# Miniprotein binders against q53ft3, part 3

Target 1, 195 residues: q53ft3
Amino acid sequence: MFGCLVAGRLVQTAAQQVAEDKFVFDLPDYESINHVVVFMLGTIPFPEGMGGSVYFSYPDSNGMPVWQLLGFVTNGKPSAIFKISGLKSGEGSQHPFGAMNIVRTPSVAQIGISVELLDSMAQQTPVGNAAVSSVDSFTQFTQKMLDNFYNFASSFAVSQAQMTPSPSEMFIPANVVLKWYENFQRRLAQNPLFW

## First folded at step 11 (miniprotein)

Design A1
Fold by OpenDDE base, look of step 13:
Structure A1 (fold): chain B 195 residues (1-195), chain A 83 residues (1-83)
Amino acid sequence: as target 1 above (195 residues)
Amino acid sequence: SPIQEEFEKLMEEARELFYEALELYEKGDKEEALRLFRKAAELYEKAAELAKKNNDPESYKRAIRYAEFAQKYAELIQRELEK
């Protein structure tokens, strides 16, 4: 359902589902990470009236988890880029993942996605320095990333008739996501402004 | 308590169905996913009733939240199947 992208690393397309409405990605060596992209894979949409609140967790000076709201993803905005480098020394809370027993390892941060009602999300305030969507270049990046992914992945789509009985549906092999990511990263490395 | 144990049992069973339903949905088995979401919703609702009986508002809220979530997916899939 969700993907997580860190530059120079393999894309993560399999979040750990820790609850019915909560998904988690592990980010090893988080101190070296400046930006993270969270995006919908397009396999499963949010139900009507729902979206995803995206949180970042890092250990504080006492080793306790600090959760901060980064922003949101929705069916209408299926991807977002967040700057996390400036958050590592910030303050946060233990909501909404704080009560969950999530295995934590030193130097590993986590991205958490909580599926919530859109109305509830509207009442939440992300940390001010996390959202880079205000930067036109990053907005364009995320949009182009999704477009590029969709175009690439769709070229490898197979009919459901080949898999399960539902001829109106098309499927994309999971490996296509990895291939796309590798190609995208290659291009990004060559020219960060290739979009 | 016996009520709490039964509540947790129902919640766990519902969770298993919910997770399986999502996996099936992702794989394109919409009919079975729909069935499992509906079943999960029913179990969550039963759990909610137990929590209510046990005067446990937090457990009640959790169960209702998941019931509604399961129902929303069921509705989503149902609409997709009707197209």
Scores: ipSAE 0.777, ipTM 0.930, lowest interface PAE 0.5, mean pLDDT 84
Fold by ESMFold2, look of step 13:
Structure A1 (fold): chain B 195 residues (1-195), chain A 83 residues (1-83)
Amino acid sequence: as target 1 above (195 residues)
Amino acid sequence: SPIQEEFEKLMEEARELFYEALELYEKGDKEEALRLFRKAAELYEKAAELAKKNNDPESYKRAIRYAEFAQKYAELIQRELEK
Protein backbone atom coordinates (compact mmCIF):
# COMPACT_ATOMS: atom_id res chain seq x y z
CA MET B 1 0.00 0.00 0.00
CA PHE B 2 2.91 2.37 0.97
CA GLY B 3 6.49 3.06 0.06
CA CYS B 4 9.29 4.68 2.06
CA LEU B 5 12.40 6.19 0.46
CA VAL B 6 15.61 7.62 1.92
CA ALA B 7 18.21 9.22 -0.34
CA GLY B 8 21.02 6.78 -1.10
CA ARG B 9 19.02 3.71 -0.01
CA LEU B 10 16.80 1.18 -1.77
CA VAL B 11 13.10 2.04 -1.64
CA GLN B 12 11.08 0.05 0.85
CA THR B 13 7.74 -1.22 -0.44
CA ALA B 14 7.08 -4.02 2.06
CA ALA B 15 5.81 -2.33 5.19
CA GLN B 16 5.20 -4.42 8.29
CA GLN B 17 1.43 -4.38 8.70
CA VAL B 18 1.03 -4.42 12.47
CA ALA B 19 -2.76 -3.99 12.49
CA GLU B 20 -5.60 -3.74 10.00
CA ASP B 21 -5.04 0.04 9.85
CA LYS B 22 -1.36 0.39 10.82
CA PHE B 23 1.88 0.01 8.86
CA VAL B 24 5.54 0.37 9.90
CA PHE B 25 8.87 0.78 8.08
CA ASP B 26 12.21 0.31 9.87
CA LEU B 27 14.86 3.01 9.45
CA PRO B 28 18.26 1.56 10.40
CA ASP B 29 21.09 4.01 11.06
CA TYR B 30 18.43 6.71 11.46
CA GLU B 31 20.88 9.27 12.86
CA SER B 32 22.38 9.70 9.37
CA ILE B 33 18.96 10.39 7.78
CA ASN B 34 17.79 13.94 7.18
CA HIS B 35 14.70 13.40 4.99
CA VAL B 36 12.29 10.58 4.29
CA VAL B 37 9.72 10.25 1.50
CA VAL B 38 6.44 8.44 2.25
CA PHE B 39 4.18 7.63 -0.68
CA MET B 40 1.28 5.46 -1.73
CA LEU B 41 2.17 2.66 -4.16
CA GLY B 42 -1.12 3.11 -6.01
CA THR B 43 -2.19 -0.53 -5.69
CA ILE B 44 -4.59 0.00 -2.79
CA PRO B 45 -6.14 3.45 -2.26
CA PHE B 46 -7.59 4.74 0.98
CA PRO B 47 -11.35 4.26 1.24
CA GLU B 48 -13.47 7.37 0.71
CA GLY B 49 -13.24 9.72 3.65
CA MET B 50 -9.99 8.23 4.96
CA GLY B 51 -6.29 9.00 4.80
CA GLY B 52 -2.98 8.26 6.52
CA SER B 53 -1.31 9.97 9.48
CA VAL B 54 2.47 9.57 9.25
CA TYR B 55 4.59 9.26 12.39
CA PHE B 56 8.33 9.11 13.13
CA SER B 57 9.53 6.97 16.02
CA TYR B 58 13.02 6.82 17.54
CA PRO B 59 14.37 5.27 20.74
CA ASP B 60 15.17 7.71 23.57
CA SER B 61 18.24 7.36 25.83
CA ASN B 62 16.46 4.53 27.72
CA GLY B 63 15.49 2.71 24.51
CA MET B 64 11.84 3.76 24.83
CA PRO B 65 10.06 4.75 21.62
CA VAL B 66 9.23 8.42 21.11
CA TRP B 67 6.56 9.01 18.44
CA GLN B 68 6.04 12.30 16.60
CA LEU B 69 3.41 13.19 14.01
CA LEU B 70 5.12 14.26 10.76
CA GLY B 71 2.08 14.92 8.61
CA PHE B 72 -0.35 13.18 6.26
CA VAL B 73 -0.82 11.33 2.99
CA THR B 74 -4.19 11.05 1.24
CA ASN B 75 -5.57 9.95 -2.11
CA GLY B 76 -5.34 13.62 -3.15
CA LYS B 77 -1.83 14.08 -1.76
CA PRO B 78 -0.28 10.62 -2.13
CA SER B 79 3.37 11.56 -1.48
CA ALA B 80 5.16 13.74 1.05
CA ILE B 81 8.73 14.55 2.06
CA PHE B 82 9.48 14.93 5.77
CA LYS B 83 12.55 16.39 7.45
CA ILE B 84 13.48 14.23 10.44
CA SER B 85 17.03 15.43 11.27
CA GLY B 86 15.74 17.96 13.83
CA LEU B 87 13.28 15.60 15.49
CA LYS B 88 15.72 13.21 17.22
CA SER B 89 15.61 15.21 20.46
CA GLY B 90 11.93 16.29 20.21
CA GLU B 91 9.09 15.65 22.61
CA GLY B 92 6.61 12.86 21.91
CA SER B 93 3.04 13.47 20.78
CA GLN B 94 -0.26 11.66 21.11
CA HIS B 95 -0.21 8.68 18.79
CA PRO B 96 -2.15 5.48 18.03
CA PHE B 97 0.79 3.01 18.26
CA GLY B 98 1.18 2.86 22.04
CA ALA B 99 -0.88 -0.33 22.51
CA MET B 100 1.15 -2.29 19.98
CA ASN B 101 4.18 -4.48 20.61
CA ILE B 102 6.38 -3.72 17.61
CA VAL B 103 9.67 -5.63 17.49
CA ARG B 104 12.56 -3.22 17.05
CA THR B 105 16.33 -3.57 16.82
CA PRO B 106 18.18 -1.19 19.17
CA SER B 107 18.98 2.22 17.60
CA VAL B 108 16.45 1.66 14.79
CA ALA B 109 13.82 4.30 14.13
CA GLN B 110 10.51 3.66 12.42
CA ILE B 111 8.01 5.35 10.16
CA GLY B 112 4.44 4.53 11.17
CA ILE B 113 1.35 5.08 9.06
CA SER B 114 -2.12 4.93 10.65
CA VAL B 115 -5.19 4.86 8.41
CA GLU B 116 -7.76 7.24 9.87
CA LEU B 117 -10.88 9.26 9.03
CA LEU B 118 -10.08 12.57 7.36
CA ASP B 119 -12.17 14.38 9.99
CA SER B 120 -9.98 12.88 12.73
CA MET B 121 -6.81 13.85 10.86
CA ALA B 122 -8.00 17.46 10.55
CA GLN B 123 -7.76 17.78 14.36
CA GLN B 124 -4.13 16.60 14.54
CA THR B 125 -1.13 18.96 14.60
CA PRO B 126 2.19 17.76 13.15
CA VAL B 127 5.45 18.57 14.90
CA GLY B 128 6.30 22.15 13.88
CA ASN B 129 9.98 21.33 13.11
CA ALA B 130 9.06 18.72 10.48
CA ALA B 131 9.49 20.07 6.96
CA VAL B 132 6.63 18.89 4.78
CA SER B 133 7.49 18.97 1.10
CA SER B 134 4.81 17.94 -1.37
CA VAL B 135 5.79 15.45 -4.05
CA ASP B 136 2.24 15.85 -5.17
CA SER B 137 0.28 14.73 -8.21
CA PHE B 138 0.79 18.10 -9.89
CA THR B 139 4.59 17.87 -9.84
CA GLN B 140 4.56 14.18 -10.81
CA PHE B 141 2.08 14.79 -13.65
CA THR B 142 4.06 17.77 -14.94
CA GLN B 143 7.38 15.88 -14.89
CA LYS B 144 5.83 12.88 -16.67
CA MET B 145 4.26 15.14 -19.30
CA LEU B 146 7.60 16.89 -19.83
CA ASP B 147 9.41 13.56 -20.25
CA ASN B 148 6.72 12.25 -22.57
CA PHE B 149 6.88 15.31 -24.82
CA TYR B 150 10.68 15.27 -25.00
CA ASN B 151 10.83 11.55 -25.80
CA PHE B 152 8.09 11.92 -28.41
CA ALA B 153 9.69 14.90 -30.15
CA SER B 154 13.14 13.30 -30.05
CA SER B 155 11.85 10.16 -31.75
CA PHE B 156 11.28 12.23 -34.91
CA ALA B 157 14.79 13.68 -35.02
CA VAL B 158 16.55 13.40 -38.39
CA SER B 159 19.82 14.83 -39.67
CA GLN B 160 19.64 17.53 -42.34
CA ALA B 161 20.97 14.99 -44.87
CA GLN B 162 17.94 12.80 -44.19
CA MET B 163 15.32 15.54 -44.61
CA THR B 164 13.02 15.59 -47.61
CA PRO B 165 12.21 19.00 -49.11
CA SER B 166 9.01 20.55 -47.75
CA PRO B 167 8.96 24.29 -48.47
CA SER B 168 5.57 24.95 -46.86
CA GLU B 169 6.55 23.19 -43.62
CA MET B 170 8.46 24.77 -40.77
CA PHE B 171 11.14 22.84 -38.84
CA ILE B 172 12.69 23.14 -35.41
CA PRO B 173 16.26 21.96 -34.73
CA ALA B 174 16.40 19.12 -32.21
CA ASN B 175 18.75 21.11 -29.98
CA VAL B 176 16.06 23.76 -29.50
CA VAL B 177 13.77 21.11 -28.03
CA LEU B 178 16.60 19.91 -25.77
CA LYS B 179 17.32 23.47 -24.60
CA TRP B 180 13.63 23.99 -23.88
CA TYR B 181 13.47 20.69 -21.97
CA GLU B 182 16.50 21.54 -19.83
CA ASN B 183 15.29 25.08 -19.11
CA PHE B 184 11.75 23.95 -18.25
CA GLN B 185 13.07 21.22 -15.96
CA ARG B 186 15.34 23.69 -14.14
CA ARG B 187 12.48 26.19 -13.68
CA LEU B 188 10.10 23.46 -12.50
CA ALA B 189 12.62 22.42 -9.84
CA GLN B 190 12.87 26.04 -8.65
CA ASN B 191 9.12 26.72 -8.69
CA PRO B 192 6.66 23.94 -9.67
CA LEU B 193 3.94 26.56 -10.27
CA PHE B 194 5.94 28.91 -12.54
CA TRP B 195 3.83 27.99 -15.62
CA SER A 1 -14.72 -16.99 30.00
CA PRO A 2 -16.58 -18.59 27.08
CA ILE A 3 -17.79 -15.18 25.82
CA GLN A 4 -14.24 -13.77 25.85
CA GLU A 5 -12.89 -16.85 24.06
CA GLU A 6 -15.55 -16.56 21.33
CA PHE A 7 -14.81 -12.83 20.99
CA GLU A 8 -11.10 -13.48 20.46
CA LYS A 9 -11.85 -16.25 17.94
CA LEU A 10 -14.13 -13.95 15.91
CA MET A 11 -11.59 -11.12 15.94
CA GLU A 12 -8.84 -13.46 14.73
CA GLU A 13 -11.03 -14.90 11.97
CA ALA A 14 -12.09 -11.41 10.86
CA ARG A 15 -8.49 -10.20 10.82
CA GLU A 16 -7.37 -13.12 8.66
CA LEU A 17 -10.19 -12.44 6.19
CA PHE A 18 -9.37 -8.72 6.16
CA TYR A 19 -5.70 -9.36 5.34
CA GLU A 20 -6.64 -11.90 2.64
CA ALA A 21 -9.12 -9.41 1.18
CA LEU A 22 -6.42 -6.75 0.94
CA GLU A 23 -4.10 -9.19 -0.82
CA LEU A 24 -6.80 -10.22 -3.29
CA TYR A 25 -7.69 -6.59 -3.98
CA GLU A 26 -4.03 -5.78 -4.69
CA LYS A 27 -3.88 -8.69 -7.15
CA GLY A 28 -7.04 -7.47 -8.92
CA ASP A 29 -9.45 -10.14 -7.69
CA LYS A 30 -12.09 -7.57 -6.76
CA GLU A 31 -15.10 -9.90 -6.59
CA GLU A 32 -13.48 -12.23 -4.05
CA ALA A 33 -11.95 -9.29 -2.14
CA LEU A 34 -15.43 -7.73 -1.85
CA ARG A 35 -16.86 -10.99 -0.52
CA LEU A 36 -14.12 -11.31 2.11
CA PHE A 37 -14.34 -7.66 3.24
CA ARG A 38 -18.07 -8.09 3.78
CA LYS A 39 -17.54 -11.32 5.69
CA ALA A 40 -14.85 -9.68 7.84
CA ALA A 41 -17.20 -6.78 8.61
CA GLU A 42 -19.91 -9.26 9.68
CA LEU A 43 -17.52 -11.08 12.01
CA TYR A 44 -16.25 -7.81 13.52
CA GLU A 45 -19.87 -6.75 14.15
CA LYS A 46 -20.62 -10.10 15.78
CA ALA A 47 -17.51 -9.68 17.96
CA ALA A 48 -18.69 -6.17 18.88
CA GLU A 49 -22.01 -7.61 20.12
CA LEU A 50 -20.15 -10.10 22.31
CA ALA A 51 -17.98 -7.31 23.74
CA LYS A 52 -21.13 -5.34 24.56
CA LYS A 53 -22.65 -8.38 26.32
CA ASN A 54 -19.35 -8.79 28.20
CA ASN A 55 -19.54 -5.11 29.30
CA ASP A 56 -16.19 -4.37 27.61
CA PRO A 57 -16.46 -0.94 25.97
CA GLU A 58 -12.84 -0.81 24.73
CA SER A 59 -13.17 -4.13 22.88
CA TYR A 60 -16.55 -2.95 21.55
CA LYS A 61 -15.03 0.24 20.12
CA ARG A 62 -12.13 -1.65 18.53
CA ALA A 63 -14.41 -4.24 16.90
CA ILE A 64 -16.77 -1.57 15.55
CA ARG A 65 -13.83 0.46 14.21
CA TYR A 66 -12.56 -2.53 12.23
CA ALA A 67 -16.06 -3.45 11.06
CA GLU A 68 -16.50 0.05 9.65
CA PHE A 69 -13.05 -0.03 8.05
CA ALA A 70 -13.81 -3.34 6.31
CA GLN A 71 -17.18 -2.02 5.17
CA LYS A 72 -15.60 1.10 3.70
CA TYR A 73 -13.32 -1.07 1.57
CA ALA A 74 -16.31 -3.17 0.54
CA GLU A 75 -18.13 0.00 -0.55
CA LEU A 76 -15.08 1.18 -2.50
CA ILE A 77 -14.78 -2.14 -4.36
CA GLN A 78 -18.54 -2.33 -5.01
CA ARG A 79 -18.42 1.07 -6.72
CA GLU A 80 -15.45 -0.06 -8.83
CA LEU A 81 -17.40 -3.13 -9.96
CA GLU A 82 -20.52 -1.22 -11.01
CA LYS A 83 -20.82 -0.31 -14.72
Scores: ipSAE 0.557, ipTM 0.850, lowest interface PAE 1.8, mean pLDDT 79

Design A11
Fold by ESMFold2, look of step 13:
Structure A11 (fold): chain B 195 residues (1-195), chain A 83 residues (1-83)
Amino acid sequence: as target 1 above (195 residues)
Amino acid sequence: SPIQEEFEKLMEEARELFYEAMELYEKGDKEEALRLFRKAAELYEKAAELAKKNNDPESYKRAIRYAEFARKYAELIQRELEK
């Protein structure tokens, strides 16, 4: 349903579903992370009238999770970039994850996504410095990278009739990802602001 | 205690159906996913009635929330199938 991307790392597309309406990504070595991109994969949309509240957590000095609301994703706004560099010492906020058994390593932060009614989301206030409200080169680069990857990979999608006995699925040849990565790196090296 | 035990059994059964429905939907088996979302919603609703009889408003709210969530996916899939 969701993807999570950190610059310099492989995209995560397999969230841990910890409840019917709750999903989690682990972020190892979280102290080196400044921004996180959360996006919908397009495989499963939110139902009508619902969306996703996105949270960030890190372990405090006792290893206890401290959760903070970053912002939202919806069918109409399916991706968002969040700045987390200033949140690694912040106070926790009201959050829906405290009542469930979420697997956690003490040195690993997490991104949590809670599927909620849009009306309920409208009553929530993200932490003040998490949402990226202005465009900078990193934000533009990350959005362009996601758009570029999606368009490139989608152009090579195959059906069951073209490859395997799984007719309900579309597939992308593995070498397409490598080719995309090489092309993107080359473009970035030539012009870091190519967007 | 017996009402609470039945509640927990219904919730777990509904959860398993919900997860199976999500997997089927992702694979494009929309007709089976629709059936399982509806069955999960029915079980969550039965669990909600038990929580109501047990005067447990937190459990009632949780069961109703999941029932509505399952029904919203069923409605989404139904509309997709009618196209």
Scores: ipSAE 0.549, ipTM 0.827, lowest interface PAE 1.7, mean pLDDT 78
Fold by OpenDDE base, look of step 13:
Structure A11 (fold): chain B 195 residues (1-195), chain A 83 residues (1-83)
Amino acid sequence: as target 1 above (195 residues)
Amino acid sequence: SPIQEEFEKLMEEARELFYEAMELYEKGDKEEALRLFRKAAELYEKAAELAKKNNDPESYKRAIRYAEFARKYAELIQRELEK
């Protein structure tokens, strides 16, 4: 249902579903991460009137998890970019993951997505420093993300003759991905904030 | 308590069905996903009734939340199947 992308790393498409309405990605070596993209895979939409609250968890000085609300994803806005580098010294807020026994490794941060009512989400306030403030930084990050995704996707490209029957899997032609990439690059060049 | 035990049993059973439904939906088996979401919703509702009987508002809220979530997916899938 969800994907998580860090520049320079492989895309994560397998969130751990820790509850019916909660998903978690592990981010190893989180101290080196400046930005993270959370996005919907498009396989499963949110139900009507629902979206996702995106949280970041890191260990505090005592090794205890600190959760902070980064922002939101919805069917209408199925992806978002968050700056997490500046959150390492922040205070925790109320979060929906506190009651969950999520196995944590001290060196691993987590992205949590809580599926919630849109009305409830509207009442929540993300941490201010999670927003990407610099257009230049955003552009650079987006470019790196796109390149990473393209490289990742292309690494799995096979010719039609090489395809093995897999009824459970859907295939996307490589040229579609390329066209998408080119179009995205063009739009990004025109307006870095087009999305 | 026996009521709490039955509640947890129902919640666990419903969760298993919910997870399976999600997987099936992702794989494109919408008909079976629909069936399982509906069944999960029913179990959550039963659990909610037990929680209510046991005067456990937190458990009730949790069960109702999941019941509604399961129903919303069922409704979503049903609409997709009707197109």
Scores: ipSAE 0.772, ipTM 0.931, lowest interface PAE 0.5, mean pLDDT 85

Design A18
Fold by ESMFold2, look of step 13:
Structure A18 (fold): chain B 195 residues (1-195), chain A 83 residues (1-83)
Amino acid sequence: as target 1 above (195 residues)
Amino acid sequence: SPIQEEFEKLMEEARELFYEALELYEKGDKEEALRLFRKAAELYEKAAELAKKNNDPESYKRAIRYAEFAQKYAEMIQRELEK
């Protein structure tokens, strides 16, 4: 039903379903993570009138789980990016994961998704500025296209010593592609509709 | 107590049907998924009556919530099948 993506890591598409309406992803080494993307896979939609509240949790210094509301995903907004760096430990709110039997290791954070009525979600307030932006299909497609293009182009990079003569072809230095990628990514982050 | 044991049995049976219904829906077997969501909703409703009989309002609310959730999926699938 849901996917979870952290930059530089494999996408997770197999959440632990810990209740009929509750899903969990593990995030090992969470202190190295600044942002997380949560999205619907598209295989099972929410029923009409329902959506998902997205929470983040890690053990604080007392070893008790602390769950913090990051924001929401819905059929109309099926993906979102959340900033998790800078969240304060111990500032958890009321949350639906309290007494559930969820297995956790001490150094692993979790993303929790609770399926709830949209009316109930409207009464909830996310912690701080956790939501960075609403990530829709267009924005996610554009970022994936950038990553795929750079990865594909860079797989053909060779040093000058390794180049095979090919006078009928034009070549571009690999650093031009890297500079383009970095500039485009910066502009997209500054203004997602710059083009 | 015997009532509490029967409640937990119904809730677990309903949960298993609910999870199987989700899997069937994802695989495209909408007619069987619909049948299982409806059966799960029925079992959750029976469990809610036992929780009421046992004077356990938190278990009652949880069972009713899951019954409604299963029914909402059943309604979604029914609408998809009528198209």
Scores: ipSAE 0.641, ipTM 0.877, lowest interface PAE 1.2, mean pLDDT 78
Fold by OpenDDE base, look of step 13:
Structure A18 (fold): chain B 195 residues (1-195), chain A 83 residues (1-83)
Amino acid sequence: as target 1 above (195 residues)
Amino acid sequence: SPIQEEFEKLMEEARELFYEALELYEKGDKEEALRLFRKAAELYEKAAELAKKNNDPESYKRAIRYAEFAQKYAEMIQRELEK
């Protein structure tokens, strides 16, 4: 359902589902990470009236998890880029993942996605320095990334008739996501402004 | 307590169905996914009733939240199947 992208690393397309409405990605060596992209794979949309609140968790000075709301993803905005480098020394709370027994390892941060009602999300305030959507270049990047992914992936789509009885549906092999990511990263490395 | 044990059992069964439903949906088996989401919703609702009986508002809220979530997926899939 969700993907997580860190520059220079392999894309993560399999979140750990820790609850019906909660998904988690592990981010090893999080101190070296400046930005993270969270995006929907397009395989499973949010139900009507729902979206995803994206949280970042890192250990505080006492080794306790600190969760901060980064922002949101929705069917209408299926991807977002977040700056996390400036958050590593910040303050946070234990919500909504704080009560969950999630295995933690030193130097590993986590991205958590909580599926919530859109109305509830509207009442939440992300940390001020996490959202980079206000930066035109990053907004364009996110949009172009999504478009590029969709275009690339769709070229490998197969009809459901070839898999299960439902001819109106099309399927994209999971490996297509990885291939796209590799190509995208290659291009990004060559020219960060290739979009 | 026996009520708590039954509650947790129902929640676990519902969770299993919920996860399976998501997988089936992703694989394109919408009909079976729909069935399982509906069944999961029913189990969550039963669990909610137990929590209510046991005067456990937190468990009740959790069960209701998941019931509604399962129902929303079911509704989504139903609409897709009608197209």
Scores: ipSAE 0.771, ipTM 0.927, lowest interface PAE 0.6, mean pLDDT 84

Design A6
Fold by OpenDDE base, look of step 13:
Structure A6 (fold): chain B 195 residues (1-195), chain A 83 residues (1-83)
Amino acid sequence: as target 1 above (195 residues)
Amino acid sequence: SPILEEFEKLMEEARELFYEALELYEKGDKEEALRLFRKAAELYEKAAELAKKNNDPESYKRAIRYAEFAQKYAELIQRELEK
């Protein structure tokens, strides 16, 4: 249902479902992460009137998890980028994951998505520094992300003659990915905030 | 307490169905997903009733939340099947 992407890292498409309405991604070596993208895979939409509150968890000075609300994803806004580098020190607020026994490794941060009513989400206030504040930083991150994805995808490219029958798998022509990349680059150049 | 034990049992059963329903939905088996979401919703509602009987508002709220969530997915899938 959800994906998580860090620039320079492989995309995560398998969130751990820790409850009916809660999903978690692990982020190893989180101290090196500046931005994270959370997005819907498009396989399962939110039900009507619902969306996702996105939280970040990191260990505090005592090694205890601190959760902070980053922002939101919805059917209408199925992806969001968050700056987490400035969040690595501070105090958390109330969060929906506090009552859950989530297995944590001290060196691993977590992205949590809580599926909630849109009306409830509207009453929540994300941390102020989680939003991408500069267009330049956003553009740089996006470029790195796109390059990473393209490189990753292209590494699996095979010619039709090299293809082996695999009825259980879907295939995407490499030129489709290239076209998407080129189109995205053009749009990004025209308006870094085109979405 | 027997009521609490039954509550937890129902919640666990419902959770299993809910998880399976999501997986089935993602795989494109909408009919079976729909069935399981509906069944999950029923179990959550039963659990909620038990919590109410036991004067446990937190458990009640949790059960109702999941019941509504399951129902909303059921409704979503039903609409998709009607298209």
Scores: ipSAE 0.778, ipTM 0.931, lowest interface PAE 0.5, mean pLDDT 85
Fold by ESMFold2, look of step 13:
Structure A6 (fold): chain B 195 residues (1-195), chain A 83 residues (1-83)
Amino acid sequence: as target 1 above (195 residues)
Amino acid sequence: SPILEEFEKLMEEARELFYEALELYEKGDKEEALRLFRKAAELYEKAAELAKKNNDPESYKRAIRYAEFAQKYAELIQRELEK
């Protein structure tokens, strides 16, 4: 249903479902993480009138979880970027993850998603500075990732006349990477929230 | 007590059906997912009635919340199938 992405790490797409309406992602070495992206995979939407409240949890000095509301995802806003670098010593907020959250180790935090009625979500207040301007920040992050990948892959480009035979190897035509890059940029510019 | 045991049994059965329904829906088996969401909602409603008889308002509220959640997914899937 959900994905969680941190720069420099593999995307997580297999949330731990801890209740019918609650999902959790573990964030090992959370102290090195400044931002997380939470998004819907597109396979299972929220039912009409419902959405997701997104929380961040870290262990306090005694190893007990401290939960803070980051913001929301909905069918109409299916992805968001959250800044967590300033939240790693904050006080907890009211949250629905009591006994259902799992404390892993002192160095592991969690992202929690609680499926709730939109009316209930409208009455909740996220912690300050958690939500980034999700359109601009998501676009900047995504564009940098695209540019980095394209430049790296392109630096190895050779023509067929320049290749030595290596029959056991596979290759990808360079124009496939370029076409993917151009298509993704166009989609991002048309609808930054297509996630 | 027997009432508490029956409540927990119904909640566990409903939860298992709910999770199976979500998996089926994700894989595109919408007709079976719909059937299981409806069955889960029915079992959560039965559990809510037991909690009400046992004067347990927190268990009643939990069971009703999950019954409504399962029913909302059933309604979503039914609308998709009628298209």
Scores: ipSAE 0.490, ipTM 0.831, lowest interface PAE 2.2, mean pLDDT 79

Design C4
Fold by OpenDDE base, look of step 11:
Structure C4 (fold): chain B 195 residues (1-195), chain A 83 residues (1-83)
Amino acid sequence: as target 1 above (195 residues)
Amino acid sequence: SPIQEEFEKLMERAEYYFEWAEKYYELGDKEYALLFFEFAARLFRKAAELAKKNNDPESYKEAIEYAEEAQKYAEEIQKELEK
């Protein structure tokens, strides 16, 4: 139902379902993460009148989880970007995830999504600095993500002369990837929120 | 009073959402702007109900006016998104 994306990392599409209405993603090495994208996969919409409250948890100095409400996703807003880098020293908030016996590794944070009534969501208060505050921050995040993808893809680039015959594999010309990248950058520059 | 405190909390939160909505609208994120205007409207209405219960017609009027304003913006954005 949900996906989680960190710049420079593989997309996560398999959330741990800890309850019927609760999903969790693990974020290793969370201290290096600035932004997280949470999005609906498009397979299952929220029921009418419902959405998702998105929480971030990190271990405090004692190893206890500190949960903070980042924001929301809904059928009308199926994806959102959250800045988490400035939250790592924040105060905890009420959360619906209870005392989860999550194997607490000091370097692992979590993104939690709770499916809730919109009316209930409206009564919650996200942390103020979790929202994308500037177009620049969003642009920077996207740029890093794109660069990572391009670098990854280009690392597999070979000349035609270097290709080993593999009839079972499909190949994409590097130029196609580059053109896509350039077009995406152009669109991003014109409208950072074009999607 | 407990009712007054709750009213003030609701108003504060609603105002916060209203400001967020405006900010997101300015940034071009109409979907999130819509969401937060809707949230603001809901909370203002709740605040109004509390004011009514507390026999405070001035607070009621204020909350209702803000609720209507938030709702108006939400409706306008919704129309924009449907085009």
Scores: ipSAE 0.206, ipTM 0.656, lowest interface PAE 1.9, mean pLDDT 82
Fold by ESMFold2, look of step 13:
Structure C4 (fold): chain B 195 residues (1-195), chain A 83 residues (1-83)
Amino acid sequence: as target 1 above (195 residues)
Amino acid sequence: SPIQEEFEKLMERAEYYFEWAEKYYELGDKEYALLFFEFAARLFRKAAELAKKNNDPESYKEAIEYAEEAQKYAEEIQKELEK
């Protein structure tokens, strides 16, 4: 139903469903993350009159979760970019996740999505300016994500002479990754909101 | 009074969403602006319901006028997004 994307990492599309209406994504090494994109996959819309409240959780010095409301996603706003770098020392907020998935390590955080009535969502207040402008922020975040993905994938590139047999793995020529990168950059330059 | 306190809290939160809707619109995030204007309209209408139950026609009128303004902006933005 939901995806979660962080620059330099693979997209997550398999949220942990911790309740009928609650979904979480783990974010290891969260201190290196400045922005996160939360989006609907497009396969299952919210029921009429409902949407998703998006929360960020990080462990305090004792490993206890501190949850903060970032903002919302809805059928009419199916994706949003949230800045989380300023929240890692922030005050916790009221949240529906209770004590579930208590994070024991100082390096793992979570994104939580709670499916709620729009009326209930309206009665909450997101922390600060966590949700950023999609036009400018999407371009900046997407460019950083693309650069990090390309650098990561390129670090595993080998020449044909360096290849070893690996029957359990599939390989993609590095040129395919480069063409994807170039095409995506071109589309962003022409229309930052083409998505 | 508890009812007046609830009314004022709803109005304050509705104004929060209204102001941020305007900011998101100026920044070009029309989808989030639309969502926040819709939230403001919902909260203003809830505040109007409290004022009506409390037999307070001045507060009712104020809340309804703001709800209608927020809804008008939401409708204008929706038309822009449909292009």
Scores: ipSAE 0.512, ipTM 0.828, lowest interface PAE 1.9, mean pLDDT 78

